# Designs tried in a protein design chat: VH-VL binders against MAM domain-containing protein 2 (MAMDC2). Part 16

Target 1, 162 residues: MAM domain-containing protein 2 (MAMDC2), of Homo sapiens (Human) (q7z304r168to329)
Amino acid sequence: IECDFEENHLCGFVNRWNPNVNWFVGGGSIRNVHSILPQDHTFKSELGHYMYVDSVYVKHFQEVAQLISPLTTAPMAGCLSFYYQIQQGNDNVFSLYTRDVAGLYEEIWKADRPGNAAWNLAEVEFSAPYPMEVIFEVAFNGPKGGYVALDDISFSPVHCQN
Below, E stands for the ipSAE of ESMFold2; O stands for the ipSAE of OpenDDE; V2 stands for 0.75 times the mean of E and O plus 0.25 times the DockQ between their complexes.

## First folded at step 5 (VH-VL)

Design c14 (from tS1c with heavy chain H35D Y59R; framework fv_trastuzumab; at its last look DockQ between E and O 0.03; V2 from the best seeds 0.00; counts 0 for: pae E 8.5 > 2, placed apart)
Fold by ESMFold2, look of step 10:
Structure c14 (fold): chain C 162 residues (1-162), chain A 122 residues (1-122), chain B 107 residues (1-107)
Amino acid sequence: as target 1 above (162 residues)
Amino acid sequence: EVQLVESGGGLVQPGGSLRLSCAASGFTFSDYYIDWVRQAPGKGLEWVAYIYSSGGYTRYADSVKGRFTISADTSKNTAYLQMNSLRAEDTAVYYCARDYYESSGWEYFDYWGQGTLVTVSS
Amino acid sequence: DIQMTQSPSSLSASVGDRVTITCRASQDISSYVAWYQQKPGKAPKLLIYAASSLQSGVPSRFSGSRSGTDFTLTISSLQPEDFATYYCQQSYDTPYTFGQGTKVEIK
């Protein structure tokens, strides 16, 4: 469930394919000439890696990208932490869901407001008493939605400090 | 050549209505946002609204929400600003501009029309 | 709303002088700043986008830079045709906002 997205692997996370809006690996030598993306959080350099979703390819309102974790393998409760960056105003929604084996979703976190241009820490109370997935979801309402970036997902078995 | 030509300005009484047009040529109109920016006499620039020429995505400045409506007709390569309930403070030269937008909010107004004067007075 | 505080409001300079105009954003806006030149009776003209990128056809004596929330437009050697008012503009979030303008008078 922990991932720093370095060396171009996703730690078992999978992108749910969508015709226009998907999570991609960013940083390092992988560049989109049509966008300016931040340096990664882990190395804080252009050579580091992170995951991102970019609104440039959005063709319809409210298109959604999902990055889905492997199912949890043991009961766990505590604090799920990650760093994120949101660019461009109110044209995107970045949320975190859990999905149980019956397929039911629960939103457990949502970014409050468009942030600054720096990496932000999120700490989310997380409980998985049985197998479930964690889903990072981004919705855009048009191509001016900017991007959302995600790095350094971790879990701690203690309550969040926030 | 990229060109934007505004029309429809004039003298109008407070509470009146006016419709501005922005005729575009020399580029693929449906691929761009069009913005209206105004300038009161002797004052600075104030952004008014934008529209994505195809798809209809719009945003407005708070000072004009509920009174102004931006629209586009891609068959005529023309954007419109319908201005209702006009006030004296709406007096300005109104420019339309091509909003060149790239990924991650890269945007700037690279081509502007000549402007059309709207005067709201009793 | 994001405020762009531009200074000075006006300045006088001689041909050949280096001129610097600054804008301060009320919050972090990354490099989403453009600079425009407007001559009397004319529409604004784009000079600089993305804080430091020179628009095609703009003389290289114009440059832009960013330091945190402070943005600068520099004219390295003022020319007679540079008499104008200059505006910064943020495109980070709507409503898009402009600085108050800097009138450059050549004397």
Scores: ipSAE 0.013, ipTM 0.593, lowest interface PAE 8.5, mean pLDDT 81
Fold by OpenDDE, look of step 10:
Structure c14 (fold): chain C 162 residues (1-162), chain A 122 residues (1-122), chain B 107 residues (1-107)
Amino acid sequence: as target 1 above (162 residues)
Amino acid sequence: EVQLVESGGGLVQPGGSLRLSCAASGFTFSDYYIDWVRQAPGKGLEWVAYIYSSGGYTRYADSVKGRFTISADTSKNTAYLQMNSLRAEDTAVYYCARDYYESSGWEYFDYWGQGTLVTVSS
Amino acid sequence: DIQMTQSPSSLSASVGDRVTITCRASQDISSYVAWYQQKPGKAPKLLIYAASSLQSGVPSRFSGSRSGTDFTLTISSLQPEDFATYYCQQSYDTPYTFGQGTKVEIK
């Protein structure tokens, strides 16, 4: 699950294709000419990479973009952390879900702070006693969707401190 | 062949609860939004709620917020509408519909179930 | 909420007639309009989407058009099987809303 998105394999994370909204790799030589995207959190430079969703080309404003992790391979419990950024003043919902092989889908986190131009740290209690995926979802609730960025996912086998 | 089949309708007293089911087949359920639309006897159509089947993203009409819950089980290709605190004005035929989203960005209900009647009466 | 004002509420027509039904949106909703046909005791059936796109399998005598916030469903030559109630619907924003319906009856 841990990933800084700096390698081509993206740690096995996959974007679920959507006709309109998708997760893309940001940073590096990849630029969105229509949006002011952040620098990656890892290197604090334009050379680093992150994942992002942008609503620039969204024509329908209830679409959901999903970034899906590989299945966990061993039981794990602890604190899942990641950095995220939500463009200020935009109507989007950023959530984290788990999904097991039986299809049980559970929301374990949702961004509850107003968007800003800074990287925010999320710490989420995470338990996967059996194989599960984590799914980062961005939903747009209106025409002012903006962007959501994700970087530096990490896991610690201890409870979250905050 | 795309099919949607509603079930669970019936007679219920005011304040009661009822759970509707929408069994889907003939398409990849997890790739679509499923909506509930209702029609009171002799009246027009009213959108009730939708769910993104694989993601649980939901929206509700104001008239049912706090009382109705839409859900989906991808393992069963079934969407549900849990209706609590039912009122007389909730009396209607309840349709589930596939909410198709074109690659071009257009959205519409391309397939509907046959509907299931919910009657709320003392 | 976006209102779809549909007119007329009902009309009488004969086989072969040209029938026109209109819906006016309360705001600019681009072309996020669909038209449905509903027969008694049956579920609605999609006819037109994206204001003017004909759904597969729907006869070509049905057509849709847009002019600003005005949307029109036209049946160029009414057939016996076309006597039904028709609804417009906007999918621009939630809550999705329908027109009041137009019942097309035999004259």
Scores: ipSAE 0.017, ipTM 0.604, lowest interface PAE 7.7, mean pLDDT 90
Fold by ESMFold2-Fast, scan of step 5:
Structure c14 (fold): chain C 162 residues (1-162), chain A 122 residues (1-122), chain B 107 residues (1-107)
Amino acid sequence: as target 1 above (162 residues)
Amino acid sequence: EVQLVESGGGLVQPGGSLRLSCAASGFTFSDYYIDWVRQAPGKGLEWVAYIYSSGGYTRYADSVKGRFTISADTSKNTAYLQMNSLRAEDTAVYYCARDYYESSGWEYFDYWGQGTLVTVSS
Amino acid sequence: DIQMTQSPSSLSASVGDRVTITCRASQDISSYVAWYQQKPGKAPKLLIYAASSLQSGVPSRFSGSRSGTDFTLTISSLQPEDFATYYCQQSYDTPYTFGQGTKVEIK
């Protein structure tokens, strides 16, 4: 479960296509037409790459954009970390779910409204006693959702340091 | 022509209730957020609440959360602000505004109603 | 909450003067700032949005600019109809917040 989204590579993550709302690759020379471009966390510049969902491209609100990991190994326990950026943190919901092979869906993290448009580190205690998918999910309730950006997903088999 | 018309203001005692209406015309009501902004006599502007009727989505200022409820009737192109447990500090002219969110992501209040006065006093 | 600190609270000016009003955000809000004009007994009127974009129908003597978290509304040559109170507003996050207002009075 690791991806820095550099070189326009999704690291085996599946971007579940939904014509109404979807994740896109941003940064560098890629087709991000939003007038305020997030800086890439890895390079601290527009020249790097990240994933994002932007409310200006949403056709139906309250539908979800999903970025789905490969099935984890199991048993697996430790700290799942990633960087995220939320513009206008009020009309969007950014959550992390697990889904097992039977389809059981469980929320393991939800973004608090950040105090800024900078990259924020999320550290989530993660445990998979059986193989599971990790799903990054964004929903907008209206056109005021701004964007949600994601970069530098990593896993460490130690407890989160806080 | 875009027009917003407020009504329902008046004099009420502390602890009382009032319902304000914002009747919209000249545009597709459900495509826009509608906001309430108030102004106490001689004071500045304070945002109160918004609604996006297509999604049923609402937000409130902390000063009114739990006391005020914003709603909309899309068949009448009208937004409502139900004000309960009114306090002296709620005395203000209440404006209804059309909240335009551009496809480029920029947001602003491009049309405002004339305002309706709410006076809370004993 | 994001605070918008507006200055000055009032100013006196003559027709033809260049008037500058400033507004400072308590955090980075990009260019999510609008400026409104309000005359006594009237509703506010949108002048500028996205920090520097002029609203259709607003005279070109009005302009807006951004430098970091500082935002400026400029009236290049004040006219008699410009004597009013001006407000900045951030639309970056709820609650949306306004500056305290700047009253532009005739000298």
Scores: ipSAE 0.018, ipTM 0.609, lowest interface PAE 7.3, mean pLDDT 81
ESMFold2 (binder alone), look of step 10: mean pLDDT 92; pTM 0.942

Design c3 (from tS1c with heavy chain S54E; framework fv_trastuzumab)
Fold by ESMFold2-Fast, scan of step 5:
Structure c3 (fold): chain C 162 residues (1-162), chain A 122 residues (1-122), chain B 107 residues (1-107)
Amino acid sequence: as target 1 above (162 residues)
Amino acid sequence: EVQLVESGGGLVQPGGSLRLSCAASGFTFSDYYIHWVRQAPGKGLEWVAYIYSEGGYTYYADSVKGRFTISADTSKNTAYLQMNSLRAEDTAVYYCARDYYESSGWEYFDYWGQGTLVTVSS
Amino acid sequence: DIQMTQSPSSLSASVGDRVTITCRASQDISSYVAWYQQKPGKAPKLLIYAASSLQSGVPSRFSGSRSGTDFTLTISSLQPEDFATYYCQQSYDTPYTFGQGTKVEIK
């Protein structure tokens, strides 16, 4: 589950295939030079890496961008935490789902509209009594949502401190 | 050359209905958000609604939500604003505007139509 | 809703004067501000976007700047064609909101 997206790799996370709206690796001074994307949370600079999705690529109504974890090593229970940033989050919905072996989705978290364009900490109570996937989803309502960025996914086997 | 032309304005009684049209030319209509912005006589600009026709997305100002409906006909490169249950405070010049969304994430209304006057009066 | 408070509501100036118009956002909106010029009986025209970027075809005497939640439109040397009403607008969040306008009148 844990990934800081450093060294330009996804720690086993995969995009659900959609050619128009996928999560991308951002940051890094060598290959990804973007002036509008947020600085990495870990380094607070362009030298770090994070994942992002940009609504400007949305071409069809109700398109979603999903970033899917490897199957969990169940059973496990605790706090799933991550940092996120939303630029103009008005027209998109950033959510966290679990998907079990039977393909059933359960929403376990949904982002509140941010008060500023800063890295925000999310702490989500998480329980996987059997192997399942964790899915970070952005559901688009047009290209007005701006980007959504994700970094520093971590898990702790204790209750969230909130 | 980019042009937006509004039509359909006129005099209507309170409680009446009116449909405005915004005809676009010189660009691919479905690639852009199209906004309606109104201006009451002697007053400032007030945003009303938008449509992104390719994605089927719409959004409305609270002052018109439930009364106005924005739609588009991409085969005619035209956006429409259906105005129902009109009130005296809806009296304004209605402009349509094209919204350019830069790859850098900045957006702005780069082209505007000439406006069409809607007068709601008994 | 994000409120845009524009000042002054009107000003009188002479050709050649430096004119400054300000706009304050009720919250942090980064640089998602555009400025428009409107002449009587005409539609608004885009001047500045992203707080400080000059739109193609707009004279260089127009400039925009940002300081926190404060935004400024400056006309370095007012010309006869610049007598108009100016509006700021935020595009950070829906609903889109405009300042109340500043009328620039001849002295």
Scores: ipSAE 0.007, ipTM 0.584, lowest interface PAE 9.2, mean pLDDT 78

Design c5 (from tS1c with heavy chain S53P; framework fv_trastuzumab)
Fold by ESMFold2-Fast, scan of step 5:
Formats: structure tokens, sequence, C-alpha cells
Structure c5 (fold): chain C 162 residues (1-162), chain A 122 residues (1-122), chain B 107 residues (1-107)
């Protein structure tokens, strides 16, 4: 479930289409004129790619944008890590869920609002003893949501380091 | 013309309750965040709470969380601040303010009401 | 919470003087700063938003600027109606926070 979102490739991740709020590919030449988009973490430039949800494109609030991994194929246990950025923390929630084959959701992580507009590292203890999906979820509760950006998802079969 | 008018202030004993009203006119009430900001006598401005009227999206300052409840009635274009378990330190002029959020992401309190005085004393 | 530290607490000035008031944020808040003027017994009035944007109807002698986490309100040539208390405010994150205020008094 590793993805740096480069070359306009989602690594099998799927945005769950919703007419009101969605994840988009950012970086490269793709820019939102109404938001301040971050430099890509991997390339540290506008030419790299990341995923984002921007409140400027939300048509109805309290809807959720979900970015869903492929089902895991083998038992996994270790550290799931990724970089994220939250611009203007008002009225947004960024969470990570697992969903099993029976459709049961479990929240495994929720973002604290960062004290800065820089990329932040998240490290989440992760276990998938049977096929599961990992879901990155963003909800905006009002037009002050800003944006949430996601990059450099990786998994290591060892315990998280901080 | 955009206008915000506060009412409901007065003298109340410690532990008592008051409900403040902020009546809005001249704009589409549901499109704006409404804030309460207070000012103790001779002191500076302190933000209290906000509401986004369409969904009950609210946030409170830690100093009032659990005691104050902000609400809105879009049919009456009015926001309310229900104040319970009042303390002497809640004595202040309470202002309501409209928060303009531009499509560019910038936001500011562009219109304020005249304020209503709340005095918590025996 | 984001702290907004405003300086000076008060200043004395004469009509025609250049006045500067500074506000420092405890963290990077981009340009999500507004400045308000308050006269005794009155509600605050918006002067500047987005750190440097002048609100419609506000005289051009008022200006705002940003340098990192430092924000400045400048009155280029003080007028009699400008004697008031000025507040900075951040809208970057909840809770919204104000500076302590700067009282501009007649010398």
Amino acid sequence: as target 1 above (162 residues)
Amino acid sequence: EVQLVESGGGLVQPGGSLRLSCAASGFTFSDYYIHWVRQAPGKGLEWVAYIYPSGGYTYYADSVKGRFTISADTSKNTAYLQMNSLRAEDTAVYYCARDYYESSGWEYFDYWGQGTLVTVSS
Amino acid sequence: DIQMTQSPSSLSASVGDRVTITCRASQDISSYVAWYQQKPGKAPKLLIYAASSLQSGVPSRFSGSRSGTDFTLTISSLQPEDFATYYCQQSYDTPYTFGQGTKVEIK
C-alpha cells in the first residue's frame, strides 16, 4: 500500500466518487486558484504529485471524501506511514480507517491540527490479519476547511519509530 | 443594509442563566458564520463561540465550553448564546459579529452588533 | 491556542504622526490576520484583513504588512478620529484569538 502519487498514478487507490467532495491529484501543473497548495514532499516542488481535498471544491458540507486502498492480500503487521498537510485547521477532520470484507469500519488514526502549514509525518501501528482496505477520510464542516494533502504512503513490517 | 442587533443582556446572579440573541438583517443569514466576542470592562476582546447556521457546526472557547451553547434559527435570522452557570468573570459586553469568508480563503469580521452588557454579580 | 502578542500596550502621538503597531503570532499563520479599531463605548470596526488588504471605506492612511509571524498596522499621518484602541486578530485556526490591544492616545 505504498504510493508517492507520482506520474499521475494512484497505485490502485480509488477516490470514492461523491458529487460534493472528492480527493484530487495535486502538484505538477494542476493548481487551485482559490487555495495555497503545498510543495510536493517527494520532489519539494510544484512539479511533484500528491493527493488533496480542498474545501473550495466542496458543494455540500458534512459529506466525506474517501481515498481507498486496494484490499490487502497477505497478513500484514507493522508501521503505516505517510506525510500530510492541513492548511487552515478550521472545520476539517482527517482520519484513517480500516474496512474489512464485511464492511466494518474501525478508526485507527485521526489528525491533530498541526501548528504549521508544513508536511507532517504520521506513523500508525497497522495490522491486517485478513484482507482489509485502508481509507483516508476527510470531512469539512463548513467553508473554512482549507485543504488536506497526502503524500508518500509507505508500510514497514516493523513497529513505528515515534 | 447589513445589520446585527444583540439583546438579552442584564444583571444576573452567579450560577444563573441568560440567553443572548443576535438578530441579523440585510444578508443571507445561512451563508455566514456568526461569532460571539466578549469584552470585560476595561479589558480586551475575547472570542467566545461561533456557529455556521445551516448545520449546527459550532466551536467554543475553552473558558465557556460546557456552560455556553450557541444556536441559530434560520427562519428568524437569529443566533443565540445560551449562557448557563454564569460566573463573575463572564461579566462583559457581548458582541455578535458576521464572518465573511471569501472564495480566496480570506476571512474577517466585517460587521459587528452594538453589544449587550452582561453583569454577573450578587 | 495561537497567541497574538501586541505591542506597544499604549502610545501617545500627535496629529500628523506616523504610528506603527506590531502583532506577533506564536506560530506561522500565513496572512490570516485582521486589524480592528475600537472607540470607547463602540463596537470594533474592521480596518485590514488578510494582513494587508484595506477594507472598503477605510482611509488609505491605514496599511498592514507581514514579515513571517510579525504583523504591522501603520497609520501614515494620524488624524483626530484615529485616537482609539487597535486590535489584531488571527483567523488561521480555532479558537480565534486577539492581541491585547494598543491604545493610541493624544500626546
Scores: ipSAE 0.008, ipTM 0.563, lowest interface PAE 8.8, mean pLDDT 80

Design c6 (from tS1c with heavy chain Y33W; framework fv_trastuzumab)
Fold by ESMFold2-Fast, scan of step 5:
Formats: C-alpha cells, sequence, structure tokens
Structure c6 (fold): chain C 162 residues (1-162), chain A 122 residues (1-122), chain B 107 residues (1-107)
C-alpha cells in the first residue's frame, strides 16, 4: 500500500480510466503548463514526486477520478496515513474507500476542506481481514474543480496516534 | 499586441448557413479558451459557445446546440463558428473573446474582437 | 442555469457623480463575477474580475464588491467617457450568463 511516488513510480497503483480526468505523476521534470501544481511533500520542491488530479483542461464537468491500490495480501489492521493538498476554494470532494472482492465499496474517510493549499496529514483507522483494495477518489461536483494531490502513503500496524 | 478579428458575417435567408472566423494574433492561440458571444440589435449579451483547441473541448448554449459547430485551426490561429439552420432570432453581432484562466482559478474574457454582424432575414 | 439580475436597467447621471450598479446571482457563485463596459457600436471591455479585482489599465475610479450573491460596480466620480452600458457576467458554471445591462446616460 505504501508509496512515496518517487522515481516516477506508482507502486502498483492504477487509475480507473476516465477520458476526461485521471491521476498523474507530478513533480520532478514533469510539468503541466496550464496547471499550478503543488510542490512535493518529501522534498518541499519540484524535484520530488507526488500524484495529482486536475480539472484545468475540462472547465465544466461532473466526473470522478479513482486511484486504486493493489489488493492486500495478508490480514492487516492499523493506521493508514498519507499527505494531501486540495487547491483552496475548489468544488471537489476527496475521499478514501475500501473495495472488497465482491466489489462492495465502503467510504472510510473524507477530506475536510482545508483553509489553505498546504500539505495536510490524514490518518485513517484501517482494517482488511480479507483481500481488499484502497481507493483514493476525487469527485468533481461543480465547475471549479482545481487540483488534489497525494503523497507519502504509509501503513503502521498500530492505532493512529496524532 | 493581442488582437482578435471576426469575419464572415452577412445577410442570409432563414434555414441557411454561414461560417464565422475569429483570427487571433499576438498570443499563442492554442493556450487559451476562445468564446463566441452574440448580441441581438438593441439587446444584451448572450454566450454561444467555447473551444479549447489544445484539449479538443467544446461547449454550446442550448439555443444553438445541434445547429452550430465550433472548431479551430491552430496552424492559422483561427477559431470558426459554423452556423446551420439559421433562424431570425440568430440575428446578432457575433463577438469572439479570449478567456483568461488565471492560475488562482479566476476566469474572465480579457480581449474581445470588433464583432461581425449576422442578419437572418427573408 | 444561473440567472444574473441587474439593476437598474438605466440611470441618468452627471459628470462627477458617484454611480452604483448592482447584480444579483440566483445562487452562490463565490466571486466568479466580471464587469464589462460597452460603448455604442463597440465591443465590450473588461473592467473588473473576481468580483473586486481591477483589470490592468482600467481607471481606479472603477471598483467592484461582493456581499453574498449581490455584486456592485461603483464609479466614484463619473467622467464623460464613462457613459456606456455595463454588464455583469458569471463564469462559475456553464452556460456563462450575463446580466441584462445597465445603461448609464447623461442627465
Amino acid sequence: as target 1 above (162 residues)
Amino acid sequence: EVQLVESGGGLVQPGGSLRLSCAASGFTFSDYWIHWVRQAPGKGLEWVAYIYSSGGYTYYADSVKGRFTISADTSKNTAYLQMNSLRAEDTAVYYCARDYYESSGWEYFDYWGQGTLVTVSS
Amino acid sequence: DIQMTQSPSSLSASVGDRVTITCRASQDISSYVAWYQQKPGKAPKLLIYAASSLQSGVPSRFSGSRSGTDFTLTISSLQPEDFATYYCQQSYDTPYTFGQGTKVEIK
């Protein structure tokens, strides 16, 4: 599940393909001329890497972009943590779901709309007694979407602390 | 100097067709969204359509959807509005406008052409 | 569609007067409002964007403000070149919509 998105590597994560919007690797030498992209959390610079989704090229749409983890291989319970940025004032919703082998979704976390476009730490209690996928979803519910960025996904087999 | 110049307007019979051109200069055309806005004689402004040529994205007002087609030729820095099945209520001055999408997310039409008159009359 | 209701439809004023024009959105559109000036026989010209930001090159006597879904364009001291029709526009959602216009004419 863990991924820092360094070296332009997705750690087995895959997009649910959508012709209008998908997650992309950002940072390093990868640049979108029409987007204001966040700086990498790990390096606090454009030299590191992160994942992002941005609605800039499609002005007015209602779409979802999903980034899907590999299936868990062993029972696990603990704290799933990651860093995220949401462009201030946009109309998107950033959520975390689990999906079991039967294809059933459960929302386990939803982002509060932050007062700034800084990296925020999310810590989510996570339990997967059977193989499950973790899905990072951005839903664009209005015309002024903007970007959502994700970095430094980690798991600890203890309860979330701070 | 940023400039937009419309052409192609004229008198046409109801049910006829007309193609408008918006020639852009002084900027990289494909980096901007281009809008068509019309104004009937003595009336207010009505938005018609947009194109973002780099992304291949277009959108139309319901009043023209299915009759008008917006397109672009980036090698000529020109946007086009193909108008089919014209009606008397399409009579208007047609303006093209450049849409500035600011990095902070704000959006506004910063430059407009001079307009081209389309008259649909029997 | 988002409706922009502009008031008044016309007003008469003298050079030096303070002029205010209002525009009401039918729903919350944040500050996605621009104001345009149109002189007879000419294309519209951008004055204000993001409800209150003055476009480069526009005289400082023009200002914009927001209160909820109500937007105001103010001309602090009307000049001869300001006699024109003014339009508000929302860019929050498609279709883009304009107010019906306010004609500022000589008293």
Scores: ipSAE 0.013, ipTM 0.585, lowest interface PAE 8.4, mean pLDDT 80

Design d1 (from tS1c with heavy chain Y57W S103T, light chain S91Y; framework fv_trastuzumab)
Fold by ESMFold2-Fast, scan of step 5:
Structure d1 (fold): chain C 162 residues (1-162), chain A 122 residues (1-122), chain B 107 residues (1-107)
Amino acid sequence: as target 1 above (162 residues)
Amino acid sequence: EVQLVESGGGLVQPGGSLRLSCAASGFTFSDYYIHWVRQAPGKGLEWVAYIYSSGGWTYYADSVKGRFTISADTSKNTAYLQMNSLRAEDTAVYYCARDYYETSGWEYFDYWGQGTLVTVSS
Amino acid sequence: DIQMTQSPSSLSASVGDRVTITCRASQDISSYVAWYQQKPGKAPKLLIYAASSLQSGVPSRFSGSRSGTDFTLTISSLQPEDFATYYCQQYYDTPYTFGQGTKVEIK
């Protein structure tokens, strides 16, 4: 489930398509185009890549954008970590869910508003006794949700307690 | 110092057209949502439409969809409501209102104009 | 559309009274409710947003609360300038919808 989104590669992650809002690959521009963020976490520059979702693409309230992992193999237990940015002063809910083979969702993490617009590290205890999907979800309750950016997803088979 | 000023109201016959203007000052117009809310004489408030000019985003109440068009001229800091195929039921005071961006990002109306009366009568 | 049902439609009160106005949403709208005050011939004025947050410059005698889909505006000690019509509004989903209003009249 590791991915740094370099070379416009999603590492098997897929959008759950909806007509209004989806995750996009950002960064990597060396031409006369602009990235939303001045630098990504992996390269600390405009030449790197990250995933993002931006409220300017949301047309209706209560839209959600989901980025879904491939099914995990069991057993899998350890620390799921990733970097994220949330635009300050805007409303969105950035959450991490698991979905099992029966289609049941369970929230395992929810972002607290960061103290700045910089990249923040999230470390989430993860346990999959059965194959399941990991879902990064941004829920917007209106077009003023701002942006949420995601980079450097990694998994380690050790606890996140520290 | 935030100010919204409506103009363009008046008397029109059913089936006629009218264009309302909402002139904004004291804030960066293109960074905010601008809404139209109307109130029929002696009745309550009814939301009509919004525009977010930076995103090119508009939305309309079903009662006016297809008849009203909201637009904005960012160089003049002005939003417009073009009202076509007017009906007696459209008779109301029309307010423009600003959506306060800095508070949670949720859409409520922190500043309102004085209103402009539209009367549709034959 | 989300319906906002406001009660009562009118009430009579005296200066110093505690006034309570209620508003019920037809579905779960979290806390995305605002309250407005409107005086005759004037535009509405924002009092409360996010169900319970007091707008800057609004007197502390005004407060809002939420219980499920029920929302309440309370004026703890009514003042002469508080005689007006009050409206609740949901901003959870489009179209934005208002309650029908509560007129607070002098007894």
Scores: ipSAE 0.006, ipTM 0.492, lowest interface PAE 13.5, mean pLDDT 76

Design d2 (from tS1c with heavy chain S104L, light chain S91Y Y96W; framework fv_trastuzumab)
Fold by ESMFold2-Fast, scan of step 5:
Structure d2 (fold): chain C 162 residues (1-162), chain A 122 residues (1-122), chain B 107 residues (1-107)
Amino acid sequence: as target 1 above (162 residues)
Amino acid sequence: EVQLVESGGGLVQPGGSLRLSCAASGFTFSDYYIHWVRQAPGKGLEWVAYIYSSGGYTYYADSVKGRFTISADTSKNTAYLQMNSLRAEDTAVYYCARDYYESLGWEYFDYWGQGTLVTVSS
Amino acid sequence: DIQMTQSPSSLSASVGDRVTITCRASQDISSYVAWYQQKPGKAPKLLIYAASSLQSGVPSRFSGSRSGTDFTLTISSLQPEDFATYYCQQYYDTPWTFGQGTKVEIK
């Protein structure tokens, strides 16, 4: 389930298509010299890539943007980590869910509040004793000109260190 | 100075078609959503459609979905509204208006064109 | 759809009067409200955005305020050029919707 979103590849993640709100690939373009979006975490430059949801591209605020992992292929237990940015003051919710083969949704993490434009590390205790999907979900309450960005998803088979 | 200029309105029979144009000048066209908003004679304002040409995004009011198509030619700084299967209820002055994509104030309309009248009548 | 209901539908006022126009949203839309002025035969002109922010070039006698889902446009001292129809607009969610308008008429 590891992905740094480089070379415009989603590492098997599926963007659940919604004509109103979606995740997009950001970074990597010299045209972005004036962009308010962050530099990619991997490169800390405009040459790297990350995933993002930006309220200025949302057509309908009552729907959610979902980025869905491949099904896990073996029992897993450990620490799921990723970097994220949330523009401060935005009216948004960024959450992490698991979904099993029966379609049961379980929220396993939620951002405490909108952060600033700095990259933050999230470390989430993760257990998948049978095949499951991991879902990154963003909802906006209105067009506050904010964004949520995601990069460098990784898994380690040890407990989270915080 | 910022200008939006509509053209293409006229009289058409029910079931007919018209194409409206919105020519933009005095700003960077690609940084703005361009909207069409209409006003029936003696009535209020009704939002119709938008386009954000840089992202390839379009959206339509339910009353016009499947009949109207919005498009843009960025080389000409012009947005178009192709109106098919026109009904008497589509009779209105059609305005184009802009909103800025990176502003807190997006989807409010800081500049409007003068409007172009579309009359659908037998 | 989010409904915007304006009151009154019309009012008569004299030059120098304080005029208030109210707009009520059918749900919480935060402060994502704009106000427009429209004179006969002309396009609407933006007066206020984000419920209370005055657009550049608009006279300071215009002001906007929010109380929950109620939004008010105030003209502190009506001038002859202010006789027009006023519209509120929500831009919280699609489709963007307008109030039905308030016509400010000479008394």
Scores: ipSAE 0.006, ipTM 0.509, lowest interface PAE 13.3, mean pLDDT 77

